# VHH binders against Mitochondrial amidoxime reducing component 2 (Mtarc2), part 37

Target 1, 303 residues: Mitochondrial amidoxime reducing component 2 (Mtarc2), of Mus musculus (Mouse) (q922q1)
Amino acid sequence: GTVAWRRTRPRRRRQLQQVGTVSKVWIYPIKSCKGVSVCETECTDMGLRCGKVRDRFWMVVKEDGHMVTARQEPRLVLVSITLENNYLTLEAPGMEQIVLPIKLPSSNKIHNCRLFGLDIKGRDCGDEVAQWFTNYLKTQAYRLVQFDTSMKGRTTKKLYPSESYLQNYEVAYPDCSPVHLISEASLVDLNTRLKKKVKMEYFRPNIVVSGCEAFEEDTWDELLIGDVEMKRVLSCPRCVLTTVDPDTGIIDRKEPLETLKSYRLCDPSVKSIYQSSPLFGMYFSVEKLGSLRVGDPVYRMVD
Short names: E, the ipSAE of ESMFold2; O, the ipSAE of OpenDDE; V2, 0.75 times the mean of E and O plus 0.25 times the DockQ between their complexes.

## First folded at step 15 (VHH; framework vhh_lunsekimig_d3)

Design ee8 (from cc8 with Y110H; at its last look DockQ between E and O 0.50; V2 from the best seeds 0.00; counts 0 for: pae E 11.4 > 2)
Fold by ESMFold2, look of step 15:
Structure ee8 (fold): chain B 303 residues (1-303), chain A 121 residues (1-121)
Amino acid sequence: as target 1 above (303 residues)
Amino acid sequence: EVQLVESGGGVVQPGGSLRLSCAASGFTFSDYALYWYRQAAGIERELIATINSGGRTDYVDSVKGRFTISRDNSENTMYLQMNSLRAEDTGLYYCAAGTYDWETGYYFQHWGQGTLVTVSS
């Protein structure tokens, strides 16, 4: 049937080794749109939450329910989001701002959506914001949908059917995992290799860690940050979406991806998982729920 | 064009056995993870068994120990050996192929048309 989730709190205390400090926390309410920097966040089993705003619980879809990402519409990265108590305020170049209530009427239509070849539901956010995105993007009719925790998410088995060793979790509209983490040192190292330096925002991490060596996060298996315990899922493979400039919405299609391919390809033993995609950053699942803050020490848990 | 064709379904008494086959064409079979799903009346398709390109297998608890997935890359064919069948195993069985496309960010699953398995006395 269903493999049970790993327990969220281990019963035996483990040894802790500090590996760094949280330097930045990002939540991306709408898939492919700009992130929101926060100083404190709750970590749920479905990802980061700040108040009523949840990471990738909103998604732009075509009229037939298929997802739209910055690969198709790079200018989505320019949609900025301001967190209000019960509202999101959206801004984009050439557009009047629009206010979106976070809590939607239960009577709003529930769409059957398609995300990376998997079915997932989404509640329609209404005609006003749908028209707003349609006017902004101009290429076809678009709608905005919202995930609700009463809906069925995409499970580990659906995401990675051939990788049965992975711990169980569910995600709404994130690509692959509840939490994405990169170190500052890894970005600094990448930037020494690039003609045009890039920002961390190209990579859309939830958590940024300072105080470690470049690519140390590749070795981190179990982490304790604040009250939260996390377990490694997989390395984050990078695609052409990483080449979308978060400040201009222009897709380069080559950099920083080509540079990453020159030194970040996987070990041959795991090529069946990652193929030719370069690896940058790590995916984690949440094993013990809680909160964390910018400035928290990051510990590896050692058996 | 990718094609997946299931065969081997039929009517079987409880406790009986069936072997399902999935013949594949239109892609490099050995590079892909493969899956068996089943769909009982009134229920969404459910994943029941997986086999990755390296030959690692996994099963849902309800079929573990009774069903065996395998692949023959030289014949571009995947199999599901089903033993100790129960009435609750009745349904339409689909093979599927696909992978997460890290280069494009799309995951594509290709499905067969299904083969019916009925377990009844």
Scores: ipSAE 0.000, ipTM 0.293, lowest interface PAE 11.4, mean pLDDT 86
Fold by OpenDDE, look of step 15:
Structure ee8 (fold): chain B 303 residues (1-303), chain A 121 residues (1-121)
Amino acid sequence: as target 1 above (303 residues)
Amino acid sequence: EVQLVESGGGVVQPGGSLRLSCAASGFTFSDYALYWYRQAAGIERELIATINSGGRTDYVDSVKGRFTISRDNSENTMYLQMNSLRAEDTGLYYCAAGTYDWETGYYFQHWGQGTLVTVSS
């Protein structure tokens, strides 16, 4: 099973300061596909959960197990997902809808997958959905895999071998951390610098926060939202994926990434982590499991 | 062409010391995290020491207090000072340099060919 590292700090000595409000929550069941907006979510050690659906626990792979993202297949962002009690319904332009069970038979094949240079397992979701993605993308044969909590996730040690000070957590197919957070104000700031305005979906956050100043989230270390406690892991380094238009599936490869590079580069002291990638958004781990809702106040926990 | 070349390996008695070097070329050395791995006979290769581009170090428990990883960016060289060597430290030692390409989403590591360290009485 997945072991989450929890820092138990005595509650009695911490002050709460409201820094904002949750304005939006997104879960991305399938990596690189369209997010699902939800009003309430559970926060687990491995990320957000809505019912039986967990954030980025599904992933499209090549037949050899290599991850496929919107970097290579930008049209993935056009795959919409409807959450049901026991099923996911997938839709995409020009395709008939397909329905997938959330729970897979244990007899389904387990694949060795490769994600960001690291090995991870995934259970095959079957030939039907594989063919669906293959027919949709029309480039090569693909398969859909699902992460099982009985499998070993990617650990912080493997994700960041040179950063031993980071929290110990595991993730399935998220890039870096269990929770991704961005403020509305940061997006507004970015858009003041862009000719073509972008929406929040370009950046695929789990939690959007309103009521704070631009990039104030960069200063947040420990947060309390609902009954969930989160701890900052890292800033989110941005890549070419941010240049994929979530409405058209067209990749620009320039904006808003170039603009971000112009003013959101990391401090030289942390270049070892982020290199030349611009920073936009924050990664968090879950220190105390619980639930949060749209409209919940966001508190900083300060000693 | 990226190259990593280890040196300094040899035979040493228990309790002895060795200093391994890894000379790097063909890439921006200062931007990479650096690693020492070792592989004992019949055992999987293991990471034993890390130094990031900022100079932060990390060690596995088995070598803590005995081994020191360091880097000289001006010379494009990393080092592993090994003190108080034990028989269990015997193995092939590899240096590696790693970087993450955020555009592609791949982590790349370059490896040397290894240098043999034998701790024997």
Scores: ipSAE 0.020, ipTM 0.280, lowest interface PAE 6.5, mean pLDDT 91
ESMFold2 (binder alone), look of step 15: mean pLDDT 81; pTM 0.795

## First folded at step 16 (VHH; framework vhh_lunsekimig_d3)

Design ff1 (from ee5 with T50Q; at its last look DockQ between E and O 0.32; V2 from the best seeds 0.00; counts 0 for: pae E 16.9 > 2)
Fold by ESMFold2, look of step 16:
Structure ff1 (fold): chain B 303 residues (1-303), chain A 121 residues (1-121)
Amino acid sequence: as target 1 above (303 residues)
Amino acid sequence: EVQLVESGGGVVQPGGSLRLSCAASGFTFSDYALYWYRQAAGIERELIAQINSGGRTDYVDSVKGRFTISRDNSENTMYLQMNSLRAEDTGLYYCAAGTYDWETGNYFQYWGQGTLVTVSS
């Protein structure tokens, strides 16, 4: 009989073109909370990981399991996180710090949560941290939940049901993709158009790239960074969440969003995907796992 | 008020053809992705064909080559041409129009009431 793997068409060599250098790497353990800058990270199929801490594997929810975002509670952006042994240490203005274990008892309640119109599970992180968030935000009772990889995440088909051509991937609490990337040049260009300059943290990227032209990342399809291969998903549409000042927790509701709308709207041919949202930065999925670090060259792969 | 109204269902013998229509009103038709779903008795609705605002089409394997989805933005109408019909194609056929709301992060769809297709005899 015929052996299918021996009849597979040989793959052509991929040509590498350096397009930039990794200038920053951010992990956001708790959705909507402050990021942690790291110099080196593992890149898993569900996003960035540093040790036991994973990007957007924690989320603040209401008692009914619905997501709470910085739009609803903009002071979430002021919650800072430090890593210490097997614990996360949370700090916020006016609060005593709290320490929570990364590994939760398997007996902790699993909540049915709702995130961007999709169902997803989360394991309760306990009453102490729930009370901490409730005291900090003051508006209602809140809980913290944690995802683990034994739970079913949100798949490409659930996130983008009408874009069936996209590659398969899965995310926990990230908005739409495992990895979010922006170039520094794109931010510099945006800032030339603003009265009040904004920081990259407004946009919450995982990877920041230097050494390219503004918006060049919009053209990148397949990337090699360190050992990691990534493939473009879609552009990142921006909403009012980008108007929350990461230093003050105050939501502007207008800038930088209105300026972005003046020059970053999508081409009419893809309006069904992006509607009237301006585009800033790119979403990527992880095709080959590995490690990457600040200072790594960023290569575009060509078939 | 948003309305999606299917028509063109009926009884057809195996190997026959039908053309379904979905007339839309109450929203900007050209900006929406459009879908056909079918529901056989005792089974959840399944997506069988889709067409985005730019005209790109996709189909499940069981209908590829037999069904063709199309849209006419000037008439706010979507179509499903069904050829070489089989008994397994029997069911209620629903049109849907949907979009991703980037501000709220929700995906939502408007649904029609369905039109019955019966392939028998």
Scores: ipSAE 0.000, ipTM 0.138, lowest interface PAE 16.9, mean pLDDT 85
Fold by OpenDDE, look of step 16:
Structure ff1 (fold): chain B 303 residues (1-303), chain A 121 residues (1-121)
Amino acid sequence: as target 1 above (303 residues)
Amino acid sequence: EVQLVESGGGVVQPGGSLRLSCAASGFTFSDYALYWYRQAAGIERELIAQINSGGRTDYVDSVKGRFTISRDNSENTMYLQMNSLRAEDTGLYYCAAGTYDWETGNYFQYWGQGTLVTVSS
């Protein structure tokens, strides 16, 4: 095993500046389903982990392996998840509870799945949960798949082939990065512009930060939270999924996305990356693995 | 109707040059990332060059320094300049235009019919 000697860049005495506090942490075990609020989380190279459950390591797919999100099936956001040591418990309106093992047999079928034009593997979670989602959504046949660490994730090179300057990381079923962060102040700002106020759940962040100014998170390059070090990847381009009401599962297709478009468009210099998508929230990669908790100070690491 | 039409293919000698064109119609060309694929006989189709909507380019290693992808949004046309051609560059070349469908969350591509490039001595 070629020990890639991580050239320990001489630890220049980085100064820490507190920029906020962690106010909330969410994990989304199943992509597009309801988030689980947690007090503490491990941050891994592939995203957040709570016990044996990892952020966005499960995904609903069509029978042909194509990803299904709340964009197509808005009611997915109503599926609640309870974390147990060895099981996930799923609940949804009008459905009976279903319990899934976190650990799947190795004999379960592996599917070729497709996310945003990229291929990735997923292990089938079985017919029972497949039928559960099929019965819940009532539109077509669906399967639930799980990513495991024996599989190859989607790499930065594949996600952003023209962006060679980005840090190398790998993700399972997240859209584009391991960690998603939004400040409370940014949400407050947005809500001053909206007739109908929206809550943070519309944007499905992993980490919420309080105590900073609106959109200050856009300026953060390197963060220390708990014993986790993070590096900025990109701003979060927002899509129609932000218009799904997390409480009703109804998609508006307009707000808050239209409002965001009015004042949060990217600089023309980076239009090639974000196109016409408004920016709200920041994506981070994990540079140093560790743990963080609600209430932890958020430090900017400055040279 | 969406159309992508490749042209410029032909027979060239090793070391020669060829310029492929892909004329697009029926969609907002400037909003799409553009791609060149090629398929050699008995081999799976491979991505060889891409250019995003902003003009940033990327290439597979085998064509780096030899091939150049470009786009003209005013003419709805993308190009592939191929220099220093090799026998292994022989194949059917496809142009594609891709974008995200924000309604479905799916990435989709439009494809041309392909143009044949033969490098033979």
Scores: ipSAE 0.028, ipTM 0.445, lowest interface PAE 4.7, mean pLDDT 91
ESMFold2 (binder alone), look of step 16: mean pLDDT 81; pTM 0.798

Design ff2 (from ee5 with T50R; at its last look DockQ between E and O 0.05; V2 from the best seeds 0.00; counts 0 for: pae E 19.4 > 2, placed apart)
Fold by OpenDDE, look of step 16:
Structure ff2 (fold): chain B 303 residues (1-303), chain A 121 residues (1-121)
Amino acid sequence: as target 1 above (303 residues)
Amino acid sequence: EVQLVESGGGVVQPGGSLRLSCAASGFTFSDYALYWYRQAAGIERELIARINSGGRTDYVDSVKGRFTISRDNSENTMYLQMNSLRAEDTGLYYCAAGTYDWETGNYFQYWGQGTLVTVSS
């Protein structure tokens, strides 16, 4: 029996082409709350991590477990978060600061939560912070929940049931993907079309890239940043949340979303995915775990 | 009957390596996220590594770069390669398989009985 030595085709040395530089990194510990700028981050399969704090692993919910976002409560964007080794400090206009432990007791209640029609678990962060959000928002009773890594995240199969070609990943409370990336050039382009200029915070990216052309990020399939390898998932469809002013918490419901709709609609061939939502930013999954820093070159990996 | 059986534990010197295995049966292995936990004496059980159904991995900081979790769906087995072992890695290691019950909205895990890892000079 001729043992056909399958010549392992030498892994074609992927060529690296620098396409930009990391200019900003944000994590959003609590979904819809203010981002925290960091100089360095770990990239995990479920998103960015800074110390013990993970991107969008906390979420405000109604008592029935339904997700609350800045779409319903725009003032959430005014909640600032300070990261500590073992605690989160929350601040908001008119409120006293509250300090939350990052690690919760296992005895804390687990809630069944609902995000965009999908179920996910969340551990209750306690009555004190619940009351804090309730008092701040003043609309109804709210709870804060935390995702536990021992829990099952929302899978790609559930997030995109019609898109079987997508890579498999899980997310906690992010909308669609572990990593969200936007270029500075894209924002500049958008702002040339707007009467009222908007800043990057309107779009709540994790990674901002400088040194590329406007919307060049749309063409990036595989990236190397630091020691992290990322793969494109989808474009980021934008919703009314982009019309929330990050400084005032006021929702416009028109700009910059209407402007984006005028020139950033998807190709008809992918309308089933994005529908009428304009595209701004890119979603990535993490293929190789690692760390990246502000100032790191962004490489496209090309075969 | 659902079963998870750990193996590969033992005594190893600091700096040494071990490979743990967890053989699973009685459920659709490929649909489950897999976990390694460890419990040191007098310390609460901690999650140290996870691999989702898609093969993506996550680790606690204390084991990053030293431990590697993997799965073989064809063999219904998960592995933990442990390199550069330290005294603080001593403990009972548990494998677990978890999934979400979409009907009830509950996450549940199956657990092994554990295998002992001792790192001692």
Scores: ipSAE 0.000, ipTM 0.202, lowest interface PAE 14.4, mean pLDDT 91
Fold by ESMFold2, look of step 16:
Structure ff2 (fold): chain B 303 residues (1-303), chain A 121 residues (1-121)
Amino acid sequence: as target 1 above (303 residues)
Amino acid sequence: EVQLVESGGGVVQPGGSLRLSCAASGFTFSDYALYWYRQAAGIERELIARINSGGRTDYVDSVKGRFTISRDNSENTMYLQMNSLRAEDTGLYYCAAGTYDWETGNYFQYWGQGTLVTVSS
């Protein structure tokens, strides 16, 4: 029969155009902390997952629940995470390692937290890891909180209510969307403009794509990678956090941000969304769940 | 001829269990990612579970802990074990198999005809 020739979704079948290859996959379990490079990942509607560890499901907060990022505490980028089946192992310069169970007792306190002007819940990870971060950062008392899927997440639509193309999805502690993507070519182009070159980790993408032209990802609307279909949400606006060196924890406050501002400001027609923030990389939502891996071809789905 | 044939649907009470099967023929079953979708009245088909060619699984949150997808490559059959069924699980359940042609970049997905699951009080 003819059923073998049908494409996904009706009427006019879509074509796949290969635009590149996945060269790196990163998961960042704790917001602002060092990422973990993985060869394979599962993609959920709330972002990347490797086993029991989910992207940006942990966050450092002050005692009152306000978010702490590498803008305020740049040394957070030096906290490295080792993924275990049921545990996270944290390491940082000058610190003994600490082991954190991924499953927390249900009796642990749930904090009312504040992130980018929006409320979100987080379950306290206990006094041991709170003291660990407090000793490491040395500036005030800090706590670590964990999101779980029983809690209400944040929606990007509330940040940009006039943008009808934004899908209704929730995130835990990511800035904007479940998945962040940058091409290697975009970084290479940026580095030709900088006195001191920067590495991709300054920008904290989940997926890095090779084999395309610089900034080609700005035009990608729907992607197929491995089993996963993704849809464009927004360009990624950059702030001073981008100036934190991931190897030293030193915040420059100027570069690469000032150079990005010189050529990556948005078109005037969308200034109400991005204002004066330069754009580098793209945010995506997950439309079809699945898995992907380093080496997978990246396809743009076109009509 | 590619075929995907679902079976095992029926009427159950809330809290009950059903096991769905999807028998496949006409393609190299072990090379394909496999999917269960469901369609409630008036709604677009929604993905509820997947299992890739390597056996890794993923579920939407509404079925996690209640549904289990599995595959038997020797029998060219995929299964969905559904436990603790709720009224909201009522719908037409479809199996699907998908892959992309690495040379042309075209994406293909084959669909079954669906099997009805009714959870009634």
Scores: ipSAE 0.000, ipTM 0.117, lowest interface PAE 19.4, mean pLDDT 82
ESMFold2 (binder alone), look of step 16: mean pLDDT 82; pTM 0.803

Design ff3 (from ee5 with S30D D31Y Y100R; at its last look DockQ between E and O 0.82; V2 from the best seeds 0.00; counts 0 for: pae E 7.6 > 2)
Fold by OpenDDE, look of step 16:
Structure ff3 (fold): chain B 303 residues (1-303), chain A 121 residues (1-121)
Amino acid sequence: as target 1 above (303 residues)
Amino acid sequence: EVQLVESGGGVVQPGGSLRLSCAASGFTFDYYALYWYRQAAGIERELIATINSGGRTDYVDSVKGRFTISRDNSENTMYLQMNSLRAEDTGLYYCAAGTRDWETGNYFQYWGQGTLVTVSS
C-alpha cells in the first residue's frame, strides 16, 4: 500500500503589511455605559476581556427583560465604571457610587431578556444595583443583568439571517460582533464635515487605529494585532445612539448621523443589511485568541 | 399597505418543475432580503432559500441543485424555480421579506399568505 504522502501544501506564508497602530482600546462592561480605557486586553471569541471583566457582558433591562440602551436613556453614557479585580464600581452624576461583584452567586435569578428582537439570558445583579439604576434614570424600574458564559449567546445566524456566508461567532450583549474598530483618520474626516466636532467616544469603538488613511479600515479583511487574528464581519451601521453626547448625555438625534448619511451610505448590493444606515467603523470576529496592547502595530494579513 | 402575494403553486408529477412568484408591494423591496419557506403537513415551517439584496443566495441541502431563488427589483418580485420535484417537496410555500431596523436593532419579516405545491404521481 503506497502511503501517498499527501504533500501538505506549504501553508502559503501570509504576508504581513502594517496598516496602522493601536492608539486606544476601550471595554464597555455595561452596554450603553461609559467605556473603560485600557492599555492591554485579551481578545476572546466573544469579545474583549480585561481581567475578569468582559466587553458588554452587563446590560440594563426593564422589568420585562427588554434591553435599555442610550437610545432610550441617553444618560446611561454618563455612568462610569472602575474595574477592580473582583468588583465594578459605578458612578454617575448625582449618585453615590455603588460597588458590584463581578462574580454573581449562582442562586441569582436568571431573566429572559430581549435584545434587538432576539432572546438572550441574563443573571440578575441584585436589588441594590437595580435600585441604583432606577434612582439614577428616574423613568421606570430597571434591572442590571450579567451574561454568563454558560449561557447561550446570540449567533451569527440569528444576527444576520440573510448572510449565511459570514463566519460563525457568538456574542452576549454587543450589537453585532465581538470587536468594533475605527480609525482616527476616519474621525478626522468626519469632523471636517461637522460644525460641531465629535470625539471618538460618540461611536464607542473597542479598538482605535492610528496611522492609516480615512476609511482604510473598510478594506481590511484579516488583521493581526499583537497575537490576535481578526476577520472582518461587516461595517458598523450607525444609529441615533451616535448623536448622544458622551459628556452630557444629551441626545441631538441629528449630528453626526445626518452628516454620515450624506456620504457614508452602503453599496446598493448590501442594502438588505444596512438599509439607509450610514457606515462608520468595522466589525471583526476573533479567529485566533490572544492579547493586544495600545501601541501594537496593526497588520493586514494578505495571501 | 405591505403585501406579499405568492403565486404559481399547483399539482405536479415527481420529476416535474414549477415556478413560484412572490409579488411585493408597500415597502422598499431592495432593502430586504428575500426568503422562501415551506411547511409540510405535520412539520414546522422551514427556510429553504434565501437571497440578499446583492443577489447572494443560500439553500438548505434538501433543495440544493434543484431550486433556484431569484429576484427582480424592477418588478418587486421574487421567484423560486423548482426542478426535479419530489414528493417530499409537497407543502405550503411562503415568501418573506426581511430586514433589520437599525434604529431599534430589530429584525423583522413580512410574510405572504402561501401557495400550495403538491407533488404527486
Scores: ipSAE 0.454, ipTM 0.760, lowest interface PAE 1.2, mean pLDDT 93
Fold by ESMFold2, look of step 16:
Structure ff3 (fold): chain B 303 residues (1-303), chain A 121 residues (1-121)
Amino acid sequence: as target 1 above (303 residues)
Amino acid sequence: EVQLVESGGGVVQPGGSLRLSCAASGFTFDYYALYWYRQAAGIERELIATINSGGRTDYVDSVKGRFTISRDNSENTMYLQMNSLRAEDTGLYYCAAGTRDWETGNYFQYWGQGTLVTVSS
């Protein structure tokens, strides 16, 4: 019999077009809580990681397991996080600081949680931090849960069952994708339209890019940054959470969201995905794992 | 009041054809993604075809090339044209319409009551 040899043919050589520079990298360990600016990060298939701390691997839930975000509890944005070797230190206005271990005892309860209409697991972080959040927010009993990579996350098919053409990925507690990216120019443009200017932190991106035109990121499909290759998933729909002031924890409910609605609504052909939410920034999946850092050039891969 | 009503099921020979309809009311039909699901006796419902608001379609491999999903927005109706039917296609066929409410973060899906398709000789 014959031996089948798989011949490698030269494919169209892809060219790199620099579209900008990484100006900021943010990790948000606890969903809705304050982000941590970092100079370098690993990009895993489930999002950014700095040391042992992973982006949106922690989430505040009600006792019944339903998620709580800054939409319901705007003061969550004021919870600041200090990253240490094996611990997170949390601080909030009017509270004593609290320290929690990143590695939880395996005996801690695993909750069935509800996040954006989908079930997902979370390991209880213990009574001390649960009481801390409950005392801080004051409205009901809350708990903190942590995702573990041995748990089943939310896959692309669960997130977008009618968009099966999307590449396969999995997320823990991020809204929709492992990585969120927005340009500085897009924020500058938005601020020209607002009476009260807003900061990038309203939008909670992981990667901020400088050196491009406003909204240029809307067109980016495949990116190379440092060692990492990323592929576009979808635009980022914006909701009332975007109106929470990151410095005060006050939810406006109107701006900057109403201004965004005036010029950033989606094409009718994708209304089943975005509905009436305005679009600002882009979601990406990680196609080639690696590291990236502030100052890295951002390349668009073109044919 | 949201309502999805399937029709067009029946008994058909292997190799035959059948056209299912799903009439919708109580929501803005044009903006919803639409789905056909199938449930054989003793197993869970399975998604078989989708069509989004822009008309993009997708199918599971077992029906690709044999089934065609379509929508008529002027009549608030979705269809499933089933050709080259096989005994394995026997089951209860459900239509569904889905949306994600970004303000609440919940995903939800409206369901019909189903129409029976039997492929037997």
Scores: ipSAE 0.013, ipTM 0.392, lowest interface PAE 7.6, mean pLDDT 87
ESMFold2 (binder alone), look of step 16: mean pLDDT 81; pTM 0.796

